# VH-VL binders against b7kms5, part 272

Target 1, 80 residues: b7kms5
Amino acid sequence: DTFETVRNTIRIESEVDESLRQLCHEERITKETWLEAAYLYLCEKPEELAQVIQLAQERLSQRKAIADYKRAKTMQERFL
Short names: E, the ipSAE of ESMFold2; O, the ipSAE of OpenDDE; V2, 0.75 times the mean of E and O plus 0.25 times the DockQ between their complexes.

## First folded at step 17 (VH-VL)

Design k_11 (framework fv_pozelimab; at its last look DockQ between E and O 0.74; V2 from the best seeds 0.58)
Fold by OpenDDE, look of step 17:
Structure k_11 (fold): chain C 80 residues (1-80), chain A 121 residues (1-121), chain B 107 residues (1-107)
Amino acid sequence: as target 1 above (80 residues)
Amino acid sequence: QVQLQESGPGLVKPSETLSLTCTVSGDSVSSSYWTWIRQPPGKGLEWIGYIYYSGSSYYNPSLKSRATISVDTSKNQFSLKLSSVTAADTAVYYCARTDFYDEELIPFDYWGQGTLVTVSS
Amino acid sequence: AIQMTQSPSSLSASVGDRVTITCRASQGIRNDLGWYQQKPGKAPKLLIYAASSLQKGVPSRFAGRGSGTDFTLTISSLQPEDFATYYCLQYYKYPWTFGQGTKVEIK
């Protein structure tokens, strides 16, 4: 099978990225193929997918909170 | 793609309140700082103020006593009210987005097309 | 408020010319400086932020340099679509303030 790829940039939490990097290195795969494989696997596992989605939503919420704080701080610094 | 569009009356009488709305599409107002900027005909640009979706706002001291910016997250809009207008408030009014990338501030990376507001009797 | 002074107020140039616009701040603003291009009847367009960071989609012929009080915008080879008015913006301290603008005209 042949397929086209789409280039994109993703940001991963540093500790997670390091762990994932290490895993990929040990298994001789890439983060890209890991993500593809993980997604495809989860597509066949509805319960596990739901759990991952919930976890992802929690992490997104945390990211948003952190981002809001950083933005607020940045903007507040303009008063100094 | 992010798009901004100003709307409101193009004519306001002196001493009345100028009221404009900026409708945002392609992005949620909950993630950026939203700004109003104006430009008198043939002149430069003046920063009016900004608002964040949380309600946090700040105004140019030159307009603070008269300017009010509000946000409606449900409509994905933010608005400007400028009270007690005079001829000096005649300008093209722009809404714009201030965003962040990698903790770097990116001022006004997207603009509305602008709307002319004329203050006249 | 921090004052931003652009120079020159206007200049005439030809296609292919190297054009340099200067912006000076009344006090140090680190690298919190943006450059914008505005064409008649249109909204300004962000070219450069953080003094030297090229906005996505902006041609590489545009370059911003400087820190502290003195900043420059350079167009390495002026193109027909570059004839416009350019503004600098400081966003180091409130209120944010623009330069008075530099009009780049056809010679």
Scores: ipSAE 0.572, ipTM 0.863, lowest interface PAE 0.6, mean pLDDT 94
Fold by ESMFold2, look of step 17:
Structure k_11 (fold): chain C 80 residues (1-80), chain A 121 residues (1-121), chain B 107 residues (1-107)
Amino acid sequence: as target 1 above (80 residues)
Amino acid sequence: QVQLQESGPGLVKPSETLSLTCTVSGDSVSSSYWTWIRQPPGKGLEWIGYIYYSGSSYYNPSLKSRATISVDTSKNQFSLKLSSVTAADTAVYYCARTDFYDEELIPFDYWGQGTLVTVSS
Amino acid sequence: AIQMTQSPSSLSASVGDRVTITCRASQGIRNDLGWYQQKPGKAPKLLIYAASSLQKGVPSRFAGRGSGTDFTLTISSLQPEDFATYYCLQYYKYPWTFGQGTKVEIK
């Protein structure tokens, strides 16, 4: 009953966020409780956690590549 | 906390090569664009050029190809070499970071303290 | 290279004064304009980027305005720590170039 919480913000890809919002609405839960439950469930499942971590690593790599492309484009456009 | 620190000889003889190193802490040299800027004593600021860790670089044409910037990712450092120096190259040399907030370019958001290099016999 | 011209080259002011510094570009630079503060013996410090965006940790008494060729930096109520030299920077096209500086002195 002594459930201490922290407030933070995260950025989620738009299509994923929309799907997650729809799921949470349908199941009458919040994004916060979904995130907590998903993590707690995976902590008990080493092989499933490893699969999620691999997907997270792939998404991180994709987001970095997109960011790098956009940064490079803005630096490149400054040649006369 | 991002910190940049210039190091190198403070006195260089004419016609020799000026060599400086910038040590980066609190950030990875692989995560941003890195720049050298100089300021002759009592004068304004001159942009020398930049490097991205993959080796992409560009230099101020005013330096007539005398400048070379390089990265050492293993030491988290980047360096400047300026060849064939003259008294006109006497200046305080700064290293600086260019970063992005999302896609918004933020030029030179962190600077080193600067190091004076005097070119004299 | 794009030439950046600041005015005035120097000014004297008192604590509490409103101070305005102007920077003019020799061609349009959109909003790719930064403002830097430099105190004697110190490195420059970024105040404003994108002509009007306040850098993190910079007091709100600093404001940038303008686009294209004409830009201003305003200090709404000058504080003792604001006596310094101020530089504008265009970063629209290489080589990136600074204005010649404006020295703000205590009156």
Scores: ipSAE 0.475, ipTM 0.824, lowest interface PAE 1.7, mean pLDDT 92
ESMFold2 (binder alone), look of step 17: mean pLDDT 92; pTM 0.947

Design k_12 (framework fv_pozelimab; at its last look DockQ between E and O 0.75; V2 from the best seeds 0.62)
Fold by ESMFold2, look of step 17:
Structure k_12 (fold): chain C 80 residues (1-80), chain A 121 residues (1-121), chain B 107 residues (1-107)
Amino acid sequence: as target 1 above (80 residues)
Amino acid sequence: QVQLQESGPGLVKPSETLSLTCTVSGDSVSSSYWTWIRQPPGKGLEWIGYIYYSGSSYYNPSLKSRATISVDTSKNQFSLKLSSVTAADTAVYYCARTDFEDEELVPFDYWGQGTLVTVSS
Amino acid sequence: AIQMTQSPSSLSASVGDRVTITCRASQGIRNDLGWYQQKPGKAPKLLIYAASSLQKGVPSRFAGRGSGTDFTLTISSLQPEDFATYYCLQYYKYPWTFGQGTKVEIK
């Protein structure tokens, strides 16, 4: 009944992280246990899991587009 | 880990076109900015220009429009063509990457080993 | 184009010495200044970007300072592997330009 853990480093959008931290604090759980519970719950719900995956794919694409835009602006500002 | 490797002829005749290719491994040419830099023997470094994979590019005005950089996404390569070469174009040619660390610009964080191109008859 | 002038052009030093190399820009370049090390027959290697940020894997004896037009690279205790030519680079405005180099030799 002892959980073995793995260390992870991830980046979460600040507004989402703040909201998740508030929820976990109010419910007296940790971010880690919330994430594990959410994943285990969705594993039994194929349609709901697919919707979460679709949203994750959309967020991944948006984060890349924003990064590419910022980087392009950084390179563009170096013209005289 | 990221590796860059220049390839192309080491000897080019005057008035002809110098053509070099940089093969990228450990990274995608679509993910960064790619640059050619040259160094005449015993001299300093000269920035030639850069390209972003979508085709946007900019060249050192000192080369008077003789330079063209292109990308081949399918081969994960980018290339330099320098037209109408003279002895002044004899140099070691380097390809290099410009990347971002936490959205901070990091210029030329990886370089190829360099290839000497000699312009002579 | 923005000219980058390094000083000195060369210097002789002993292992353990503190070495300072300067780089001056012909106009303000904010902190868009990099430092590179080049050994004979080898490609340059990035040491410092953004004037003072140490590149991954570079020993902490290398330190960059400056902003605007005046920049320095300091090696706090010179090691045998540090004998090389050092270049600064401005990347504030195109065309990006390097300084002429500073050769650090064994005394």
Scores: ipSAE 0.533, ipTM 0.860, lowest interface PAE 1.4, mean pLDDT 92
Fold by OpenDDE, look of step 17:
Structure k_12 (fold): chain C 80 residues (1-80), chain A 121 residues (1-121), chain B 107 residues (1-107)
Amino acid sequence: as target 1 above (80 residues)
Amino acid sequence: QVQLQESGPGLVKPSETLSLTCTVSGDSVSSSYWTWIRQPPGKGLEWIGYIYYSGSSYYNPSLKSRATISVDTSKNQFSLKLSSVTAADTAVYYCARTDFEDEELVPFDYWGQGTLVTVSS
Amino acid sequence: AIQMTQSPSSLSASVGDRVTITCRASQGIRNDLGWYQQKPGKAPKLLIYAASSLQKGVPSRFAGRGSGTDFTLTISSLQPEDFATYYCLQYYKYPWTFGQGTKVEIK
């Protein structure tokens, strides 16, 4: 069997990305197949999935806050 | 696909207030800076001002005393009011988005089609 | 306010020609310079931001260069759809200001 893939660009926090990269290298897998496998695993683990979703929501909130700050700073610099 | 659409009266009498609304679709107004720009017939472009979803707004000094930009996140709209208009305010008015890519400003990557506002008695 | 001066104000060219438009700022604006294309009856369209970054979907024949006070927009091989008016924008300091425009006409 063959799989059809979709090209995707994913931005990951640098420390998490490095850690994930290291893990994938050690286990001779890719970040792509890791994400696929992790999702499929969690689909069979509703409690764990809920925990991951909560964590993801928290991280998203943090990203948004940081992004807002950086944007505001960038715009404010235009007054200096 | 992000889309912007201006709406409002195309004719305003001198000394009255010009009022326009920009409706945004395909993106939340909470994620970008939103700008008004105008262009008198046959002339160049003038930056009017911008607003962020938090309410933070800044205006061109040339229009600051007369211009007010507001945002309505519930309607995904932002608006422009320009008071005490004269013939000099006759122009095509555009709304536009200013976004960021990798912390780099991307000014006016999306525009409305523009709406002509004529100031005449 | 920072003044942006474009040159030339207008030019005539043929399909296939190399076209260069310049924009000069009255003071240093680093690389906070954008280029826009506007066709009659249409809104401007972003071509270049950050002086040299090509906006997504814009053909590679468009190129922006420069930093500080002097900037250029180059169309390596003019196409029929490229006849339009082009504007530079500085967004280094408020108020943001546009150049007066350069009209590229068919020869």
Scores: ipSAE 0.615, ipTM 0.893, lowest interface PAE 0.6, mean pLDDT 95
ESMFold2 (binder alone), look of step 17: mean pLDDT 92; pTM 0.947

Design k_14 (framework fv_pozelimab; at its last look DockQ between E and O 0.72; V2 from the best seeds 0.59)
Fold by OpenDDE, look of step 17:
Structure k_14 (fold): chain C 80 residues (1-80), chain A 121 residues (1-121), chain B 107 residues (1-107)
Amino acid sequence: as target 1 above (80 residues)
Amino acid sequence: QVQLQESGPGLVKPSETLSLTCTVSGDSVSSSYWTWIRQPPGKGLEWIGYIYYSGSSYYNPSLKSRATISVDTSKNQFSLKLSSVTAADTAVYYCARTDFYDEELVAFDYWGQGTLVTVSS
Amino acid sequence: AIQMTQSPSSLSASVGDRVTITCRASQGIRNDLGWYQQKPGKAPKLLIYAASSLQKGVPSRFAGRGSGTDFTLTISSLQPEDFATYYCLQYYKYPWTFGQGTKVEIK
């Protein structure tokens, strides 16, 4: 079997990234292979996948809110 | 691909109100700051102001008393009104996007092609 | 308002030349400076943001440097498509203001 990989830039929340990095180190795997494995596993678990998607949506909403705030702050600083 | 397109009358009489609309495609107006910029023929660029989807807008003090920017998220458009125009308001008017790359402010990364508005009797 | 002064107002150069355009702010603007290229009848195009960050798709021959009050745009080897007018923009404080422009003409 041959695998073709695609280069990605993934930004992860710092605490989650640290925890994931530690896990991968302990298990002698990479974040990339962990993500692949996790996705493939969830593809076979529709209920669990739905839960993960919901959680991901919530986290995305939080990210957007934080980003929106930071942008607004940046724009407001231009008045000072 | 983000695209912006200005539209509106190319001729406005003195003392009337200039009205332009920018139609955005490839991006939602709900995610960025949207700006108007103008350039008199053969001259430099002047920042007019911007609006955010929430309705927050700010204007160049030189135009604040006359300029109004609005946004219509349902149409993915934002507009400029400039009241009490004179010959000095003759210019190519551009709409542009102001966004952030990795929390770094990026001013005007996408522009419309511009539309000439001539103020004349 | 913060005044942006570009120099020179115009210059003549040949293909392959190294071209340097400067922009000076009337007060410190940190790195909140952008560079734009405008060709006749066209909208300006973003080249550099945050004083030194190259916009995606812009050739590497373009480089922005500087912080505070003095900034430079350098074209390491001028190409035929680079003949245009260049503008700096400060977006540190409102109102955001442009330099008067530098026209790069063919010698």
Scores: ipSAE 0.647, ipTM 0.920, lowest interface PAE 0.5, mean pLDDT 95
Fold by ESMFold2, look of step 17:
Structure k_14 (fold): chain C 80 residues (1-80), chain A 121 residues (1-121), chain B 107 residues (1-107)
Amino acid sequence: as target 1 above (80 residues)
Amino acid sequence: QVQLQESGPGLVKPSETLSLTCTVSGDSVSSSYWTWIRQPPGKGLEWIGYIYYSGSSYYNPSLKSRATISVDTSKNQFSLKLSSVTAADTAVYYCARTDFYDEELVAFDYWGQGTLVTVSS
Amino acid sequence: AIQMTQSPSSLSASVGDRVTITCRASQGIRNDLGWYQQKPGKAPKLLIYAASSLQKGVPSRFAGRGSGTDFTLTISSLQPEDFATYYCLQYYKYPWTFGQGTKVEIK
């Protein structure tokens, strides 16, 4: 069997992406390989997976709030 | 698949308040910016104002503070009230959405069909 | 308020013609310019946003150009369904304002 892959587009906060890119460079791996390994590792660790999910939910809420703030700035900049 | 539909009385007496409601489907009123626009018969378009569901809003100064836009998130609707109307307020009234495509502002990407409001003596 | 002036106010054209409509702003509006099509008895329909970005579902014969104060909408090969009134909108500063419209009629 061959190693099948799916192409995805992911948006990552700039500071996190820079840090992840640096880590992957230093460890001589790719971002996609790191993501796959992190997920597979967490699948065997229910408590750690739950903590990651909780953090992901917090980040999702923060990203929604940041998006709303940026949209509000864009609308407010149209006052003279 | 976003759809907007205006509703309200088509006939309003002078000096009274014009009241219209826009019902939104295929989108949440809490996720976009919502606008009223009007067009007198045979004439051009006039922007009335917008609201964001949390209450931030702005109105065209030409309406001299007679306009109020409000949101009802439980009904997924937003509304226009225009007080002290005269014959000059006779127009087709449209509701419209303003949204963001990948953080790019897109004005009025969806419109309702419009409703004629006549101010009669 | 920023005044938007369209020209011509009306034009007559035949199917297959190239049609160009201009819109001038009384001050710079960057690329915060939309184009809308309106047929009699119907609501306006968004064609172009950000001066040159084509809305989903709009035929590629419609093209927007310009920035600052001078903008154009071009229909490269006029079709029967394109006979309508066209409006520009500035959304750079409140109040947002439309041009007076350009009526495109059958010759």
Scores: ipSAE 0.453, ipTM 0.830, lowest interface PAE 1.9, mean pLDDT 92
ESMFold2 (binder alone), look of step 17: mean pLDDT 92; pTM 0.939

Design k_15 (framework fv_pozelimab; at its last look DockQ between E and O 0.70; V2 from the best seeds 0.61)
Fold by ESMFold2, look of step 17:
Structure k_15 (fold): chain C 80 residues (1-80), chain A 121 residues (1-121), chain B 107 residues (1-107)
Amino acid sequence: as target 1 above (80 residues)
Amino acid sequence: QVQLQESGPGLVKPSETLSLTCTVSGDSVSSSYWTWIRQPPGKGLEWIGYIYYSGSSYYNPSLKSRATISVDTSKNQFSLKLSSVTAADTAVYYCARTDFYDEELVPFDYWGQGTLVTVSS
Amino acid sequence: AIQMTQSPSSLSASVGDRVTITCRASQGIRNDLGWYQQKPGKAPKLLIYAASKLQKGVPSRFAGRGSGTDFTLTISSLQPEDFATYYCLQYYKYPWTFGQGTKVEIK
């Protein structure tokens, strides 16, 4: 029997992606299996999961701030 | 999925203030740029101005500083006030969204249905 | 303010015809040009942004071209539902301004 899978697209910052690709290559795994394993491991570790969530929230906030800055600059450049 | 809906009085007396509200659903008023546009009956479109929820805004100089746009994040709404109206301000008023697709500016990708405001005694 | 001039002001064409509408800016606006369709009694609808990028859900018979000051909207095979007024918009500099419109009538 086989696992049912879902195909999704995600965006990862290029420096993080390069590091993750290298790790997966060296360990002979895929990004998909790494993500699944990391999540399953963290499900059993409430304090570690909380730390990961904190970091994810910080990164989400940073991405939003960068996007907001670029968008504001785009609107700002249209003043005559 | 994004929907905009204008509301407000359809009849306004000369010299008074026109007030309209746009209710946004399917998007947060905090996430995009919000615009009012008007169209006199049988005429073309005139951009009034925009607001970003945290304060940046610009208004068409043709309105001679009579226009003010504001945001109410708790109601997910933004509003237009146009002071000292005359018959020349009779128009269909639209609210619209300006957004970014992959950081590319996309003007007025969603519009409300429009509301006619008549200035008459 | 940047003036946007559309040509023609109106036209009549048959179903299946290729229709071209032009929009000229009073100064260079790069590719900061949008095209909108408005049917009677309805709000305008975005067709094209960035001069040539087709909005999602818009039929591929609509195409935009141009940069700088001269722009065109082409409808490659006119359909009965394309009876409408079409507006260009410059969004390069404030105040953002629309062209005066082109009314397309199906004959």
Scores: ipSAE 0.549, ipTM 0.860, lowest interface PAE 1.2, mean pLDDT 92
Fold by OpenDDE, look of step 17:
Structure k_15 (fold): chain C 80 residues (1-80), chain A 121 residues (1-121), chain B 107 residues (1-107)
Amino acid sequence: as target 1 above (80 residues)
Amino acid sequence: QVQLQESGPGLVKPSETLSLTCTVSGDSVSSSYWTWIRQPPGKGLEWIGYIYYSGSSYYNPSLKSRATISVDTSKNQFSLKLSSVTAADTAVYYCARTDFYDEELVPFDYWGQGTLVTVSS
Amino acid sequence: AIQMTQSPSSLSASVGDRVTITCRASQGIRNDLGWYQQKPGKAPKLLIYAASKLQKGVPSRFAGRGSGTDFTLTISSLQPEDFATYYCLQYYKYPWTFGQGTKVEIK
């Protein structure tokens, strides 16, 4: 089978990225193929997928909170 | 793609309140700072103020006493009210987005097309 | 408020010309400077932010330089679509303020 790839820019939390990088290095795979494989695996595991989604939502919420704080701080600095 | 569109009366009488609304599409108002800017005919640009979805706002001191910006996250809109208008408030009014790229402030990366508001008796 | 002074107020140039516009701040604004292009009847368009960072989709012939009080926008080779009015913006301190604009006209 042949497939077409799409280029993406992905930002990963530094600690997670480092851990994932190490894993991929040890297993001689890439973060890209890891993500593909993980997604495909989870597609067949509805309960596990739901858990991952919940975790992802929590992490997204945290990212948003951090982003809001950073934005607020940046804008606040314009008063100094 | 992010799009902004101003709407409101194009004619306002002196001493009345100018009221405009900016409708945002392609992005949620909950993630950026939303700004109003105006430009009198044949003149330069003046920053009016901004609002964040949390309600945090700040105004140009030149207009602070008269300007009110509000946001409606449910409608994905933000609005400008300018009270006690005079002929000096005649201008094209723009709404714009201020965002952040890689933690870098990016002012006014998207603009509405602008709407002319004329203050006249 | 920080005053932004652009020079020149207007200039005439031909297609292919190198054009340089200057913006001076009344006080130091670090690199919190943006450049915008505006065509008649249209909203301004962001060209450069953070003094030298090119906005996505903007041609590479546009370049911003400077820090502190003196900034420049350069168009390396003027194209027909570049005839417009250009504005600088400081967003270092409130209120944010624009330069008075520079009109680039056809010679």
Scores: ipSAE 0.605, ipTM 0.882, lowest interface PAE 0.6, mean pLDDT 95
ESMFold2 (binder alone), look of step 17: mean pLDDT 93; pTM 0.952

Design k_16 (framework fv_pozelimab; at its last look DockQ between E and O 0.67; V2 from the best seeds 0.58)
Fold by ESMFold2, look of step 17:
Structure k_16 (fold): chain C 80 residues (1-80), chain A 121 residues (1-121), chain B 107 residues (1-107)
Amino acid sequence: as target 1 above (80 residues)
Amino acid sequence: QVQLQESGPGLVKPSETLSLTCTVSGDSVSSSYWTWIRQPPGKGLEWIGYIYYSGSSYYNPSLKSRATISVDTSKNQFSLKLSSVTAADTAVYYCARTDFYDEELVPFDYWGQGTLVTVSS
Amino acid sequence: AIQMTQSPSSLSASVGDRVTITCRASQGIRNDLGWYQQKPGKAPKLLIYAASSLQSGVPSRFAGRGSGTDFTLTISSLQPEDFATYYCLQYYKYPWTFGQGTKVEIK
């Protein structure tokens, strides 16, 4: 009995990734099974899912702001 | 897919102001850097300047401060005004996007089709 | 402003030929160099950015090399659709400037 899976690539902040890898190692699970379990668990809990979505939105906004700052710096270095 | 479309009058009288608009689809004008470039018939390309949606801009000194680029986020457009035009300003005018791929600067990755502006009486 | 000089101004070549176009900057520009292709009556199209990075959808027969002041665009096996004018662009310092162009024609 096998699961049909999809392969993809994601970028995770290094400190979060380190913590997640440590947790997965200690619990003898994989990063992908943790992601699947977290999503499946939250699907039945709308209020908790909404809290996770809010945090994800905040992190997305912060990552965009950091990217915009780096891009502005790149454009500004070309004066002179 | 990102598409850019120039629009504006194709004929402008000497000493008047050339005014062009670039309509952007498939992307937001607030997410990238937007540029005007021109090419006199049979000649090479000249960078006019850019704008970032917050109003930050820079213009080629060769235009002697005659150029102004602006953005209208509500219409997803950016525009060029070039004042005091002469026959030397006759050119095909292009709008173009400058963006970042994985934080690498990529100049003019998408262009409009170009619009010919002729300066004559 | 940084001047970009292309060589040659024009060349004639046959389908299947290896073609090399050079671009020299009047001062060092690191790898802030782009290559564009323009066909008559059409807008330029980005081929290469950062001196050697191939734009998505551009055939692998196009290759860019160089850093500092000397750059090349090579077409390893010229195709009928490659007859066009090619421009380099420096984007190291404002104002950003194009080379004068190299016209590649059918021999």
Scores: ipSAE 0.497, ipTM 0.844, lowest interface PAE 1.4, mean pLDDT 92
Fold by OpenDDE, look of step 17:
Structure k_16 (fold): chain C 80 residues (1-80), chain A 121 residues (1-121), chain B 107 residues (1-107)
Amino acid sequence: as target 1 above (80 residues)
Amino acid sequence: QVQLQESGPGLVKPSETLSLTCTVSGDSVSSSYWTWIRQPPGKGLEWIGYIYYSGSSYYNPSLKSRATISVDTSKNQFSLKLSSVTAADTAVYYCARTDFYDEELVPFDYWGQGTLVTVSS
Amino acid sequence: AIQMTQSPSSLSASVGDRVTITCRASQGIRNDLGWYQQKPGKAPKLLIYAASSLQSGVPSRFAGRGSGTDFTLTISSLQPEDFATYYCLQYYKYPWTFGQGTKVEIK
């Protein structure tokens, strides 16, 4: 069997990305296959999936807050 | 795909208020800065101002006393009001998005088609 | 307000020609300069941002260069669809201001 893949760009927090990259290197896998495997695993673990979703929502909220701040700062600098 | 569409009256009488609305699809107005730009017939472009979903707005000093930009997140729209119009305000009015790519400011990466507003008695 | 002066105001060129448009700012604007293409009856289209960054989907024949006060937009090999009016934009300081435009016409 062969798999059809979809190309996409994923931005990951630098410390998490480095840690994940190190893990993938040690285990001789890729971040892509790790994400696929992790998702598939969690699909069969509803409680764990719910926990991951909650964590993801929290991280998203933090990212949005940081992004808003950075954007505001950038726009404000145009007055200086 | 992000799309912007201007709507509003194409004819306004002198001294009245020009009112336009920009409807955004394919993106939430809560994620970017939203801008109005105008272009008189056969002339160049003039930046009017922008608004963020938080309500923060800034205007070109040349229009600040007359221009008001507002945002309605529930409708995914933002609007422009320009009071006390004269013939000099006749122009094609564009709404546009200002976004950020990897923390880099990217002005006007998406535009509406523009709508002509003519000021005439 | 920062004044943006484009040159030339218009030029005639043929398909395949190398075309260069310049934009000069009345004061330093670092690399906060954008280039836009506008065809008759259409909205402007972003080509270049941050002076030299090519917007996604824009052909590689378009190139932006410069920093400070002097900027250039180059079309390495003019194509039929490139005949249009081009504008520079400074977004370094408010109010954001456009150049007066450069019309690229067919010779």
Scores: ipSAE 0.612, ipTM 0.895, lowest interface PAE 0.6, mean pLDDT 95
ESMFold2 (binder alone), look of step 17: mean pLDDT 93; pTM 0.951

